# VHH binders against Radiation response metalloprotease IrrE (irrE): the designs that were tried, part 3

Target 1, 256 residues: Radiation response metalloprotease IrrE (irrE), of Deinococcus deserti (c1cz84)
Amino acid sequence: PTALAAAKARMRELAASYGAGLPGRDTHSLMHGLDGITLTFMPMGQRDGAYDPEHHVILINSQVRPERQRFTLAHEISHALLLGDDDLLSDLHDEYEGDRLEQVIETLCNVGAAALLMPAELIDDLLTRFGPTGRALAELARRADVSATSALYALAERTAPPVIYAVCALSRQEDEGEGGGAKELTVRASSASAGVKYSLSAGTPVPDDHPAALALDTRLPLAQDSYVPFRSGRRMPAYVDAFPERQRVLVSFALP
Short names: E, the ipSAE of ESMFold2; O, the ipSAE of OpenDDE; V2, 0.75 times the mean of E and O plus 0.25 times the DockQ between their complexes.

## First folded at step 1 (VHH)

Design a8 (framework vhh_gocatamig_d2)
Fold by ESMFold2-Fast, scan of step 1:
Structure a8 (fold): chain B 256 residues (1-256), chain A 120 residues (1-120)
Amino acid sequence: as target 1 above (256 residues)
Amino acid sequence: EVQLVESGGGLVQPGGSLTLSCAASGFTFSSYALAWYRQAPGKKRELVAGISSGGKTVYMDSVKGRFTISRDNAKNSVYLQMNSLRAEDTAVYYCARDYTLKSGTVYDVWGQGTLVTVSS
């Protein structure tokens, strides 16, 4: 195991322990385990939030969407949990310094946030029920009340078979307005299960004849043999599960 | 009142053909995707073919090249032309309208079904 992998495992343990004592995962319930810390919503420009340990305040940007606010709250709670774990903090200071230490702490707080909002038992239950599919991704995002992108990363991390997950949506072209032409379906986010060396980049176009595009256009879930549409033009064989939801399609590519 | 009504099912010999029709009423037909599903005894209901509001089609692998889905917006109807029918095509065929439900299903309107039996 690597030092970073060990730190991430410890952060997940801290999040699980904190979560076990909570009545739920809504904003009020998340704060239930923190004594003496005030939650305040305010405009914060480009920042999503902040934790001020000196004044015992968590600040959340009032101008972002509610699901993003809740993820940011879980992230700031993870800062508090990490700072309260002397052994983890000591291990991090032994291994990292300066800007690198700060980057690792931010990474760990994102790991903690995801673990708090999407517990391992929830993800494992969904993988047992639906398999590593676009439907499992949709159900995780719905039940945990998180963005599809957040759910995608968490699901990929716990998926054992070689799978690439993707969130695909039509391109946004605000400058063209209502007079604009046809929208293009592109990958918005992607993550692969452990051991998969292939990446599907954000911005990659999805061909009109691909199951993901057909599922979005028809509003019908599709599961069939097809391919991963790499930006290079290479088509790697994969079993594709495409689940349309609202204005996006949630896709899994199961590799041979 | 929103309704889908199937017709055209029947008994046919292996290698034969049937055309199923689905008449829709009570909604703006041209704005919705429509699909044909089937359910054989003891099996789960499965998607056979789908057609978008724009006319794009999708088919299950075992019927590609044999079945053709089409729509007529002026008649508020969806059709499934079934050629080279096989014993395994025996099922009750259902017409369905696309709708995303909170339960994770995508259909809220189903027809009553029409029975297709492929037998000698």
Scores: ipSAE 0.000, ipTM 0.165, lowest interface PAE 19.2, mean pLDDT 83

Design b1 (framework vhh_gocatamig_d2; at its last look DockQ between E and O 0.85; V2 from the best seeds 0.00; counts 0 for: pae E 7.5 > 2)
Fold by ESMFold2, look of step 2:
Structure b1 (fold): chain B 256 residues (1-256), chain A 120 residues (1-120)
Amino acid sequence: as target 1 above (256 residues)
Amino acid sequence: EVQLVESGGGLVQPGGSLTLSCAASGFTFSSYALAWYRQAPGKKRELVAGITSGGSTVYMDSVKGRFTISRDNAKNSVYLQMNSLRAEDTAVYYCAREVTYTYSGGTDYWGQGTLVTVSS
């Protein structure tokens, strides 16, 4: 397939192999497989972290929350794994240069971090138990201790049937006009399984009578035939599974 | 008693160079990360560059490639070589000792600062 798809697949293999030797996925356990590399926390301004192979150190910004530090650590470990794979490095340098190579490397390290924190076996188990649903999305985020957005992308990547996943939350509409402070349920993030050619844009409003909005209002899961509420106004038929969680709702749209 | 004493500040023309020094005493210098921060009038103090006990460095984006942080553990000193200076580099520069723990860290001691003024 494409060079990027092949590189992503290899990065997931490297992450899976590294993860198989770990006692767990907490921050301390993540370093277990990297002999000779030290982990150092220090202030780093706006940068989250860095991997410095010359000095054999991973740097993590000490002034961000532990949850962000953990993902950053997994990202920096992925840099180390990538640099240790001569075939992958050669393939990337054959295909990419300059700024584009840097962008691809960062993309791959995010793929590696996700794969390290959310093993394929966990995702597959949740898909088997709950199906490709908002419940599966919520359980993945909870069990892997990652953001709903990170879980959303990982779940979509491994979902075979045509599904759109979304995280929806209330947002303030101060920019709508005078008076400010109105709240509207909107899409915060979305991703779709392979082969789906439709996209659900961030910021898309969710109508108040949509199952996602009703699930949030009632604080009870809802699953029913309904539609994908595209920003364009198109309403594509879908089986909607909405799983409410505090001030947000995790949604799947199963397409025919 | 921990002390950090900056020196080397002054007036310099745009495009010029300046070396800041920070002499440290009262602690095991080689065991700590050191950093330079700066504060321009009316702005918050911001990290400029940092260096770990092992020698790894970080820089704010606007100074990367122009500034170099270094340390000399034998002299208990940290330096900031500032090249290609611009008017926006005008600030009071502070030497700082950083402490690092697995999930947390921060600055626990500051120097008094040294003024760098970049103008024609």
Scores: ipSAE 0.022, ipTM 0.523, lowest interface PAE 7.5, mean pLDDT 87
Fold by OpenDDE, look of step 2:
Structure b1 (fold): chain B 256 residues (1-256), chain A 120 residues (1-120)
Amino acid sequence: as target 1 above (256 residues)
Amino acid sequence: EVQLVESGGGLVQPGGSLTLSCAASGFTFSSYALAWYRQAPGKKRELVAGITSGGSTVYMDSVKGRFTISRDNAKNSVYLQMNSLRAEDTAVYYCAREVTYTYSGGTDYWGQGTLVTVSS
């Protein structure tokens, strides 16, 4: 495994260990395992949060929505967990430096946050109940109170069969002038289960006759044999499960 | 009555330095977070820097490394040391008291502001 993969695995372990001792996953409960660290909400401009190890405080932007605050808190907790693991830190410093190190740390903290807010048991339960479907993705996002994108990555990671997940939403076509440009359905985020070499790139248009588009239009879940709509124009056969929610469609593509 | 009174604003050349002060009264100073905001002409007011009651600090990205917020609880004062000033730093700077309750927060008191002009 790459250094990064190992680090991610370690962060998941740290998060899982920390989470196992928590009385709950609400914002208040998330702080339960952090002795000596206080939580402070205050305006932080464009910044969502910060962990200050010198003052033993997690700062959360008070001007951000509660849902975002919760994820941010989990992210900052992950910072604290990472800083508490000397071995992990040492490995990271050996492998990365400068801006790259910072980037990797942020990535790891997102991994930690996701693992903290979406425990493996939750994901496994949903996969068992709903299968690797757009519905499962929707339920994970809802139950964990995380973004669909965050849920998407977490779900893909724990999905055993070959599946691509996607979040699709309507976008304004850039090219059409001042007039009410036709809204196009595009992929906003995508992630595949392990071993799948394919992914949908962000911005990939979804044809109007695709089950995902139809699901959005009808506001009804659709599941049927169809295809993965790659930007290249390639259509890969897949069983598609499309779950519409508000202005988006949560989609799974089961690959043969 | 809660009062915040800014001072130290003025005209400064690019690359210059200025220290703003805010004198607070009418509340337990040590128990509150403080912040500096600024508002340039035609722009929205924005957070420049914040400091918690415990001394933790926050900065907007554009001022990181140049500005330093500090507090003196004995003097009921918060300061903004501004170094390497730029034309884009020109604004009215406001001292603010921040409420930092659990899961909520915001500015509940503002000073009158002090003008900082960075110009050659």
Scores: ipSAE 0.702, ipTM 0.901, lowest interface PAE 0.7, mean pLDDT 93
Fold by ESMFold2-Fast, scan of step 1:
Structure b1 (fold): chain B 256 residues (1-256), chain A 120 residues (1-120)
Amino acid sequence: as target 1 above (256 residues)
Amino acid sequence: EVQLVESGGGLVQPGGSLTLSCAASGFTFSSYALAWYRQAPGKKRELVAGITSGGSTVYMDSVKGRFTISRDNAKNSVYLQMNSLRAEDTAVYYCAREVTYTYSGGTDYWGQGTLVTVSS
């Protein structure tokens, strides 16, 4: 494996070990394994949070919604876990420097946050029960109390069959002409399972006759043979599972 | 009654320095976080810097490295040392007390404000 893949695997191990000792994944439970570190909420401008090891404090932006605060807390806890692992920290300093090192550390802390909030056991249980479907994605987001986008990336990493997952939602165009404010269904986020070389770009329009659009319009789940609507206009055959949730639709494209 | 009184504002030239002070009364100062906000004409109020009861600090990106927040618990005061001032730093600066022990926390008291004008 690459150095980055090895570091991610180690970060997931640290998160799993930390999580195994916790009574739950709510804010209070997440702090349970961190003796001597204080949780403090305060305005932080552009930043969602920070871990300050010198003052033994985790700071969370008080002006961000509670759901986002919890992911940020898991991210900052991951910073504390990473800093406590001398071998991982040494390996990272050997491989990376400067801004690139900081970027890799931030990436690893997002990996740790996702692993802490969405344990492998939870994801595997959902994949066993629902398969690699839009419904599995919806259930993961609900049960872990995370954004659909966060759930999408975590689910894709543990999905074995060739699948592309997508979160699609209506976007309002900023047009000044008559009818220019019309909502169009577009891909907001997408991730593919390991080994899939295709990507579905954010901003890609979804045709109004597509199962994803029909599921959102009717507000009923829809699963059928259809296609992946690539930005290029290419239509690759796929089994589409579309699950509408609030103002979005969660989609899986099972590839041949 | 909780009171926060700012002082130290004034006219300075670009590249100059200024120190703002906030004198607090009516509460156990050492137990609270304090912050500095600013509001330029026609703009919304924004966080400039904050300091927790334990001394941890936060800064807006555009002032990091130029401004330093500090506190003196014996004097019930918080300070904002502003260096390398720019025209875009022109604003009314407000001292604020922060509620930090709850996820729904935020600013619960504001000072009256002190004007800082950076102009040649």
Scores: ipSAE 0.339, ipTM 0.764, lowest interface PAE 2.8, mean pLDDT 88
ESMFold2 (binder alone), look of step 2: mean pLDDT 83; pTM 0.830

Design b10 (framework vhh_7zox_3)
Fold by ESMFold2-Fast, scan of step 1:
Structure b10 (fold): chain B 256 residues (1-256), chain A 120 residues (1-120)
Amino acid sequence: as target 1 above (256 residues)
Amino acid sequence: DVQLVESGGGLVQPGGSLRLSCVASGFTFDDYAMGWVRQAPGKGLEWVSDISSGGSTGYADSVKGRFAISRDNAKNTLYLQMNRLKPEDTAVYYCAKGGSTEVRIYFDYAGQGTQVTVSS
């Protein structure tokens, strides 16, 4: 594996070790493993948060949504965990320097945050219970209290069979807070399991006769043989599992 | 070994101005985001401002429009120009080295900071 892959694996290990000792994953529970560190909420403009190891303080922007605050807290905790691992720090300083080193550290802290909020055991349990399905994706997002996009990337990484996951939603006007407007179903985010060469780009339209569109329209889960709707118009056969949730549909495409 | 040495603090009347300086050493200054945080007596740490390696700035709502952060990469020095100071600005001000992301900032601290006292 690459130096970065090894560092990510170590970061996941640190997050798993930290998480094993926690009573839960709410804000208070996340802080339980950090002795002497103070959590403070304050307006931070465009910044989500900060960690000051010298003064043992974690700052979280009070002006962003609770889900974003919680991910930011997990990110700052990951930074504290990384700083406590002399071997990992030594390896990173041997391989990287300057601005690139800081970019890698931020990447690792995002990896740690995802691992902390979505433990491997939770993902594996859901995959065992529901299979690599839109339902598993919905349950992961719900139980971990994270965005569907965050859950999608974490689920794909741990999925063994060849699967493409996608989060699809009606036109972006619903995200912008405008009532009504254009109602084209498009892919918002997609990720594939290891070894899969195919993915759906953001903005790819989903035909109105596709299982994903039908599931959203009826508000009922739908699973059947169908296809992956590539933007080029290519239709790759797949077993499609579509799970509607709120204004979105969470989809898995099981490949042959 | 990262070293950050703050200076420029002092006593000033409400409505006055101060310019804080921070001389950095032990790292490639122009590759990192830099910032200022402060701590009033008996209170928690508060983020004040930051500036990215590319020059993009951020400010806490409490200081926006009154404070200006800047950097001189040739001198490895970070500045905070503080105008229209209020009693609420009384704090120890710490210079910080930060991460490169525009969304999240991580700070390292060196030295003891510089005291700013705004008398009513």
Scores: ipSAE 0.012, ipTM 0.452, lowest interface PAE 8.3, mean pLDDT 84

Design b11 (framework vhh_8emy_2)
Fold by ESMFold2-Fast, scan of step 1:
Structure b11 (fold): chain B 256 residues (1-256), chain A 122 residues (1-122)
Amino acid sequence: as target 1 above (256 residues)
Amino acid sequence: QVQLQESGGGLVQPGSSLRLSCAASGFTFSSYAMHWVRQAPGKGPEWVSSISGSGGSTNYATSVKGRFSISRDNPSKTLYLQMNSLRPEDSAVYYCAKETVYIDSSGYTDYRGQGTQVTVSS
């Protein structure tokens, strides 16, 4: 029962309560629970969006992909929900201050966005059907219409067995605008189930002979005993489930 | 609880050397792998190097291999990055990161310090 865990639980309750009253999770439906707040799309440079409480407006960057706009909208709605909860705000101000308070609020709004777009019932259904696998991750991202990274964190939170999930994709080793060079498979995002204290950092190279690399190369799912390829060179034994989809491979590492 | 303090950055000329340090506290230093990560202006984070808890294994990004050397002193709980033959493209904020022991629900996996600025220019 940390203060942060309690705040996250409360944020999930706020998101679930808000979501229960909505006709759906498309952009128009997400706004149905807000009274007096206007949604506006406009170019915003490097910003994904903003909630402007002074003018009662949610701003979404018009120059980003639609799925990202929708997650940003859910994030800004979570700001509005959090701002409306006096007890939660009071608890946060008592526990945190300065930059740490701002960081915690942003974390909570991401938690709220994920809970709103990926309800626990959806995640639990997919875990029942597919188990804690790369395929479950792919299905969650598809059905909720969210990024693989967003789906990854939400799936990990509800996974009971000790599992590390990862999204891996190819990138150029000499990505400095010089043109040529080998593409290398690297971890783009990773998160582990509750109680697992290890994950793969973004940028971690995945060896060419690893099941994740082989699944991407062959475009076929691959599941076998192998290892977690930590950046340090440490190889922790794991049952690897690698599911290639589009330009990426979605991986589950089941730990002993 | 985990605290990391980077130091040793600065403004240097191309071809120069710098040694970065990271003082760690709040965890059993020798039990965890350590990493150096950098972020240049307008770019995403780039993994630079890693070292196992015992110091027996090291790895490097292709862009720095042969020029940078990672090391650690477990008794003093300090991580180092020796940077030789520095190039303008090495300019970035350098962060010390611990292999994650705990992952929060937001997906933040790196316990980075405040970072140390390295600028390589004439």
Scores: ipSAE 0.000, ipTM 0.126, lowest interface PAE 17.8, mean pLDDT 82

Design b12 (framework vhh_8emy_2)
Fold by ESMFold2-Fast, scan of step 1:
Structure b12 (fold): chain B 256 residues (1-256), chain A 122 residues (1-122)
Amino acid sequence: as target 1 above (256 residues)
Amino acid sequence: QVQLQESGGGLVQPGSSLRLSCAASGFTFSSYAMHWVRQAPGKGPEWVSSISSSGSYTNYATSVKGRFSISRDNPSKTLYLQMNSLRPEDSAVYYCARSGDTYEIVYTFDYRGQGTQVTVSS
């Protein structure tokens, strides 16, 4: 495996070990395994949070959404876990330096955060129950109390069949009559399972006659043979499963 | 006040055609997807067909696909269901329904009308 792949695997092991000792995954439960580290919420401007190992403090921006605060907390806990693993830290310093080392550490802490909030057993249970579907994505986000985007990346990583997942939503800016039409449905986030080269670009428009658009308009789940609407105009055949939720639709494209 | 008023039902013989209409009022009709749902005596409701808010996309239950056609006229705030080659098993009260802002897997809707009775019998 690559050095990065090995580091990610180790980070997932650290997160799983830490998580196994916790009474739950709510904010207070997440802190239960950290002795001598205090959690403080405060305004932090553009920053989501920070971990200060010198003063044993985790800071979380009080002015961001609750689900973002919880993911940031899990990210900062992952920093503490990483710093406590001498072998992993040594391996990273041997392989990387400067800005690249900082980027790799941030990537690993995001991997750790996702593993803490969305354990492999939860994802595997949902995939067994619902298959690689928009509904599985919706249930993961709900049960783990994370954004659909965070759930989408985690679900894609554990999906074995060739699937592209997407979160699609109507545009935020809507004219109230003058020169403005109905909101346009666009891709907000996308990720593909291992071995799939392609993902839909953020901002890609979804045609009005596509199953995803129909599912959102009707507020009803829809599954049928259709296509992946790439921004280039390419239409790749796929079995489309579209699950509408609130003002968005969660979509899986099962590839041949 | 949201109101949906169905019409066009009746007693017909097998193989006949009927066109159902649903007059909508009290909301911006062109902003909502619309549905037809039916319920036979002693049975639960069955979803029949849906049409997007713009009318560009339609969907049908397997039991009616190829025989029924859903359409809408946004300026007149009217939803239609053209039913061809009617069968005894199509006998039911047909309801016009508006999509909700909170949805369920089991085809739950915000509003439905009073219904129009369709009876297919000799």
Scores: ipSAE 0.000, ipTM 0.191, lowest interface PAE 17.3, mean pLDDT 83

Design b13 (framework vhh_gocatamig_d2)
Fold by ESMFold2-Fast, scan of step 1:
Structure b13 (fold): chain B 256 residues (1-256), chain A 120 residues (1-120)
Amino acid sequence: as target 1 above (256 residues)
Amino acid sequence: EVQLVESGGGLVQPGGSLTLSCAASGSIFSINALAWYRQAPGKKRELVAGITSGGSTVYMDSVKGRFTISRDNAKNSVYLQMNSLRAEDTAVYYCARVTWEYSGGTYDYWGQGTLVTVSS
């Protein structure tokens, strides 16, 4: 494996080991495995949070949404876990320097945060129960109390069949600034299972007659043969499972 | 197919000892933390002790030094050794398997509970 792939695997192991000791994943439960570290909420402007190992403090921006605060907390906990692993730190310092080292550490702490909040056991249980569906994506986001985008990437990574997942929502579209924008259904985020080389770009429009658009408009889940609406105009046949929730639709495209 | 089967509850005198056992079935035992909770009449269910797959433990303050949680991975079992029992330890004790469900702090599996009564 690459150095980065090996580091990500180790970070997932650290997160899994830490998580196995916790009574839950609410804010107080997440802190339960850290002895002598204080959690403080405060305004932090554009910063989501920080871990200060010298003073044993985790800071979380008080002005962001609760689910983002929990992801940030899991990210800062991952910094603490990483600092406690001498072998991983040594490997990273051997491979990376300066700003690149800091960037890789931030990437690893995001990997750790996702693994802590959405452990493989949770994802595998949901895939066993619901299959690789829009409903599985909705349940993962709900149970882990994370954004649909965070859940989507984690679910895709654990999905074995060839599937593309997407989060689609209405957004204002303007034609060269001349018309007042009308809301158009577009892809907000997408990720594909490991064997799939195709993806839906953010901003890709979804036609009004597509099952994803119909599910959102009717507020009813729809599952049927249809297609993946690529930005290029290509229509790849797929079994589409569209699950509307709030102002968005969570979609899986099962490929042939 | 994961289930938790509890045993060992009963009536014991103050100052006595009791051992609770919880046998877990299913292949996911080795990667999950297991915990003992208790619920006294009219009170909320509270965490008593927990143990990770690697053997690290956590205890509520009022039972530290009196209760010991342990596990036997070969037998897929977790135990709670309770010493120096007090009247306030009277409760239904539950074994729980934690699978990291976040919303509402829900555990995937709970045992049926075993009653522990500490009285003369």
Scores: ipSAE 0.000, ipTM 0.124, lowest interface PAE 15.3, mean pLDDT 81

Design b14 (framework vhh_lunsekimig_d3)
Fold by ESMFold2-Fast, scan of step 1:
Structure b14 (fold): chain B 256 residues (1-256), chain A 123 residues (1-123)
Amino acid sequence: as target 1 above (256 residues)
Amino acid sequence: EVQLVESGGGVVQPGGSLRLSCAASGFTFSSYALYWYRQAAGIERELIASITSGGSTNYVDSVKGRFTISRDNSENTMYLQMNSLRAEDTGLYYCATYTVEYHSGSTYRVDYWGQGTLVTVSS
């Protein structure tokens, strides 16, 4: 495995170990394993949060939604866990330097946050019950009380079959000219399971006749043979499972 | 029951000083960040100063260098020392804190406000 894959695996172990000692995953429960660290909520502008090891304080932006606050808290806790693991920290310094090291640390803390809030047992249970589907994605986001985007990345990491997951939502076209800018369905976020070499980029338009668009229009789940609508215009055959929620649709593309 | 009570407002001449106090009860004061907001007539309420549980402070540019926020955890009280007061500093000053409550596995932000104390900078 790559150095990054090994570091991610270790970060998941740290998060699982920390989580096993907690009474729950609510904000108060998440803090039970941190000796001497104070949690503070305050306006922080565009920043989500910060961990200050010198003053033993975790800061969370009070002016963002509760599920985002919880994810940010789990992210800052992951910084504390990583800082406490001499072997992992040493391995990272051996492999990375400067800005790249900081980017890798942020990535690992997001991995830790996801593992803490969405334990492997929860994800595996949902995959067993629903398969790698848009419904499994919706249930994960709801049960873990996290954003669909956070759930999407976590679900993809534990999905064994070749699948692309996507969150699609309506957006506006330009308002200039006749017609005044109709809404268009586009990909907002996407992630693929291990071994899938294809990417579905954010901003990719989804055709009106696609199962994802039809599920959103009818407000009913739809699963059928169809295709992945790549931005290039290529149509790769896939079994599509589309689960609509309000003005978005959660989609899985099962590949051959 | 969380309660915040402001005091120390009054009338002062330009260039003068005032010290506002915010007495808190009903929560673990030392664990929470605290804020001063200001509301002038016809203007939206704005955050002017904040202090974290660890003592880190932040200010809007218009008061930076003139106002000092501080806390006394032993007395459950937060202060705002206001120096070099200007006419534009006139307004109602509110003490606030943001807490997070949890229920049924979810977290909720809860805002607590004091009643406000009036500061008038004139003649």
Scores: ipSAE 0.000, ipTM 0.122, lowest interface PAE 16.8, mean pLDDT 83

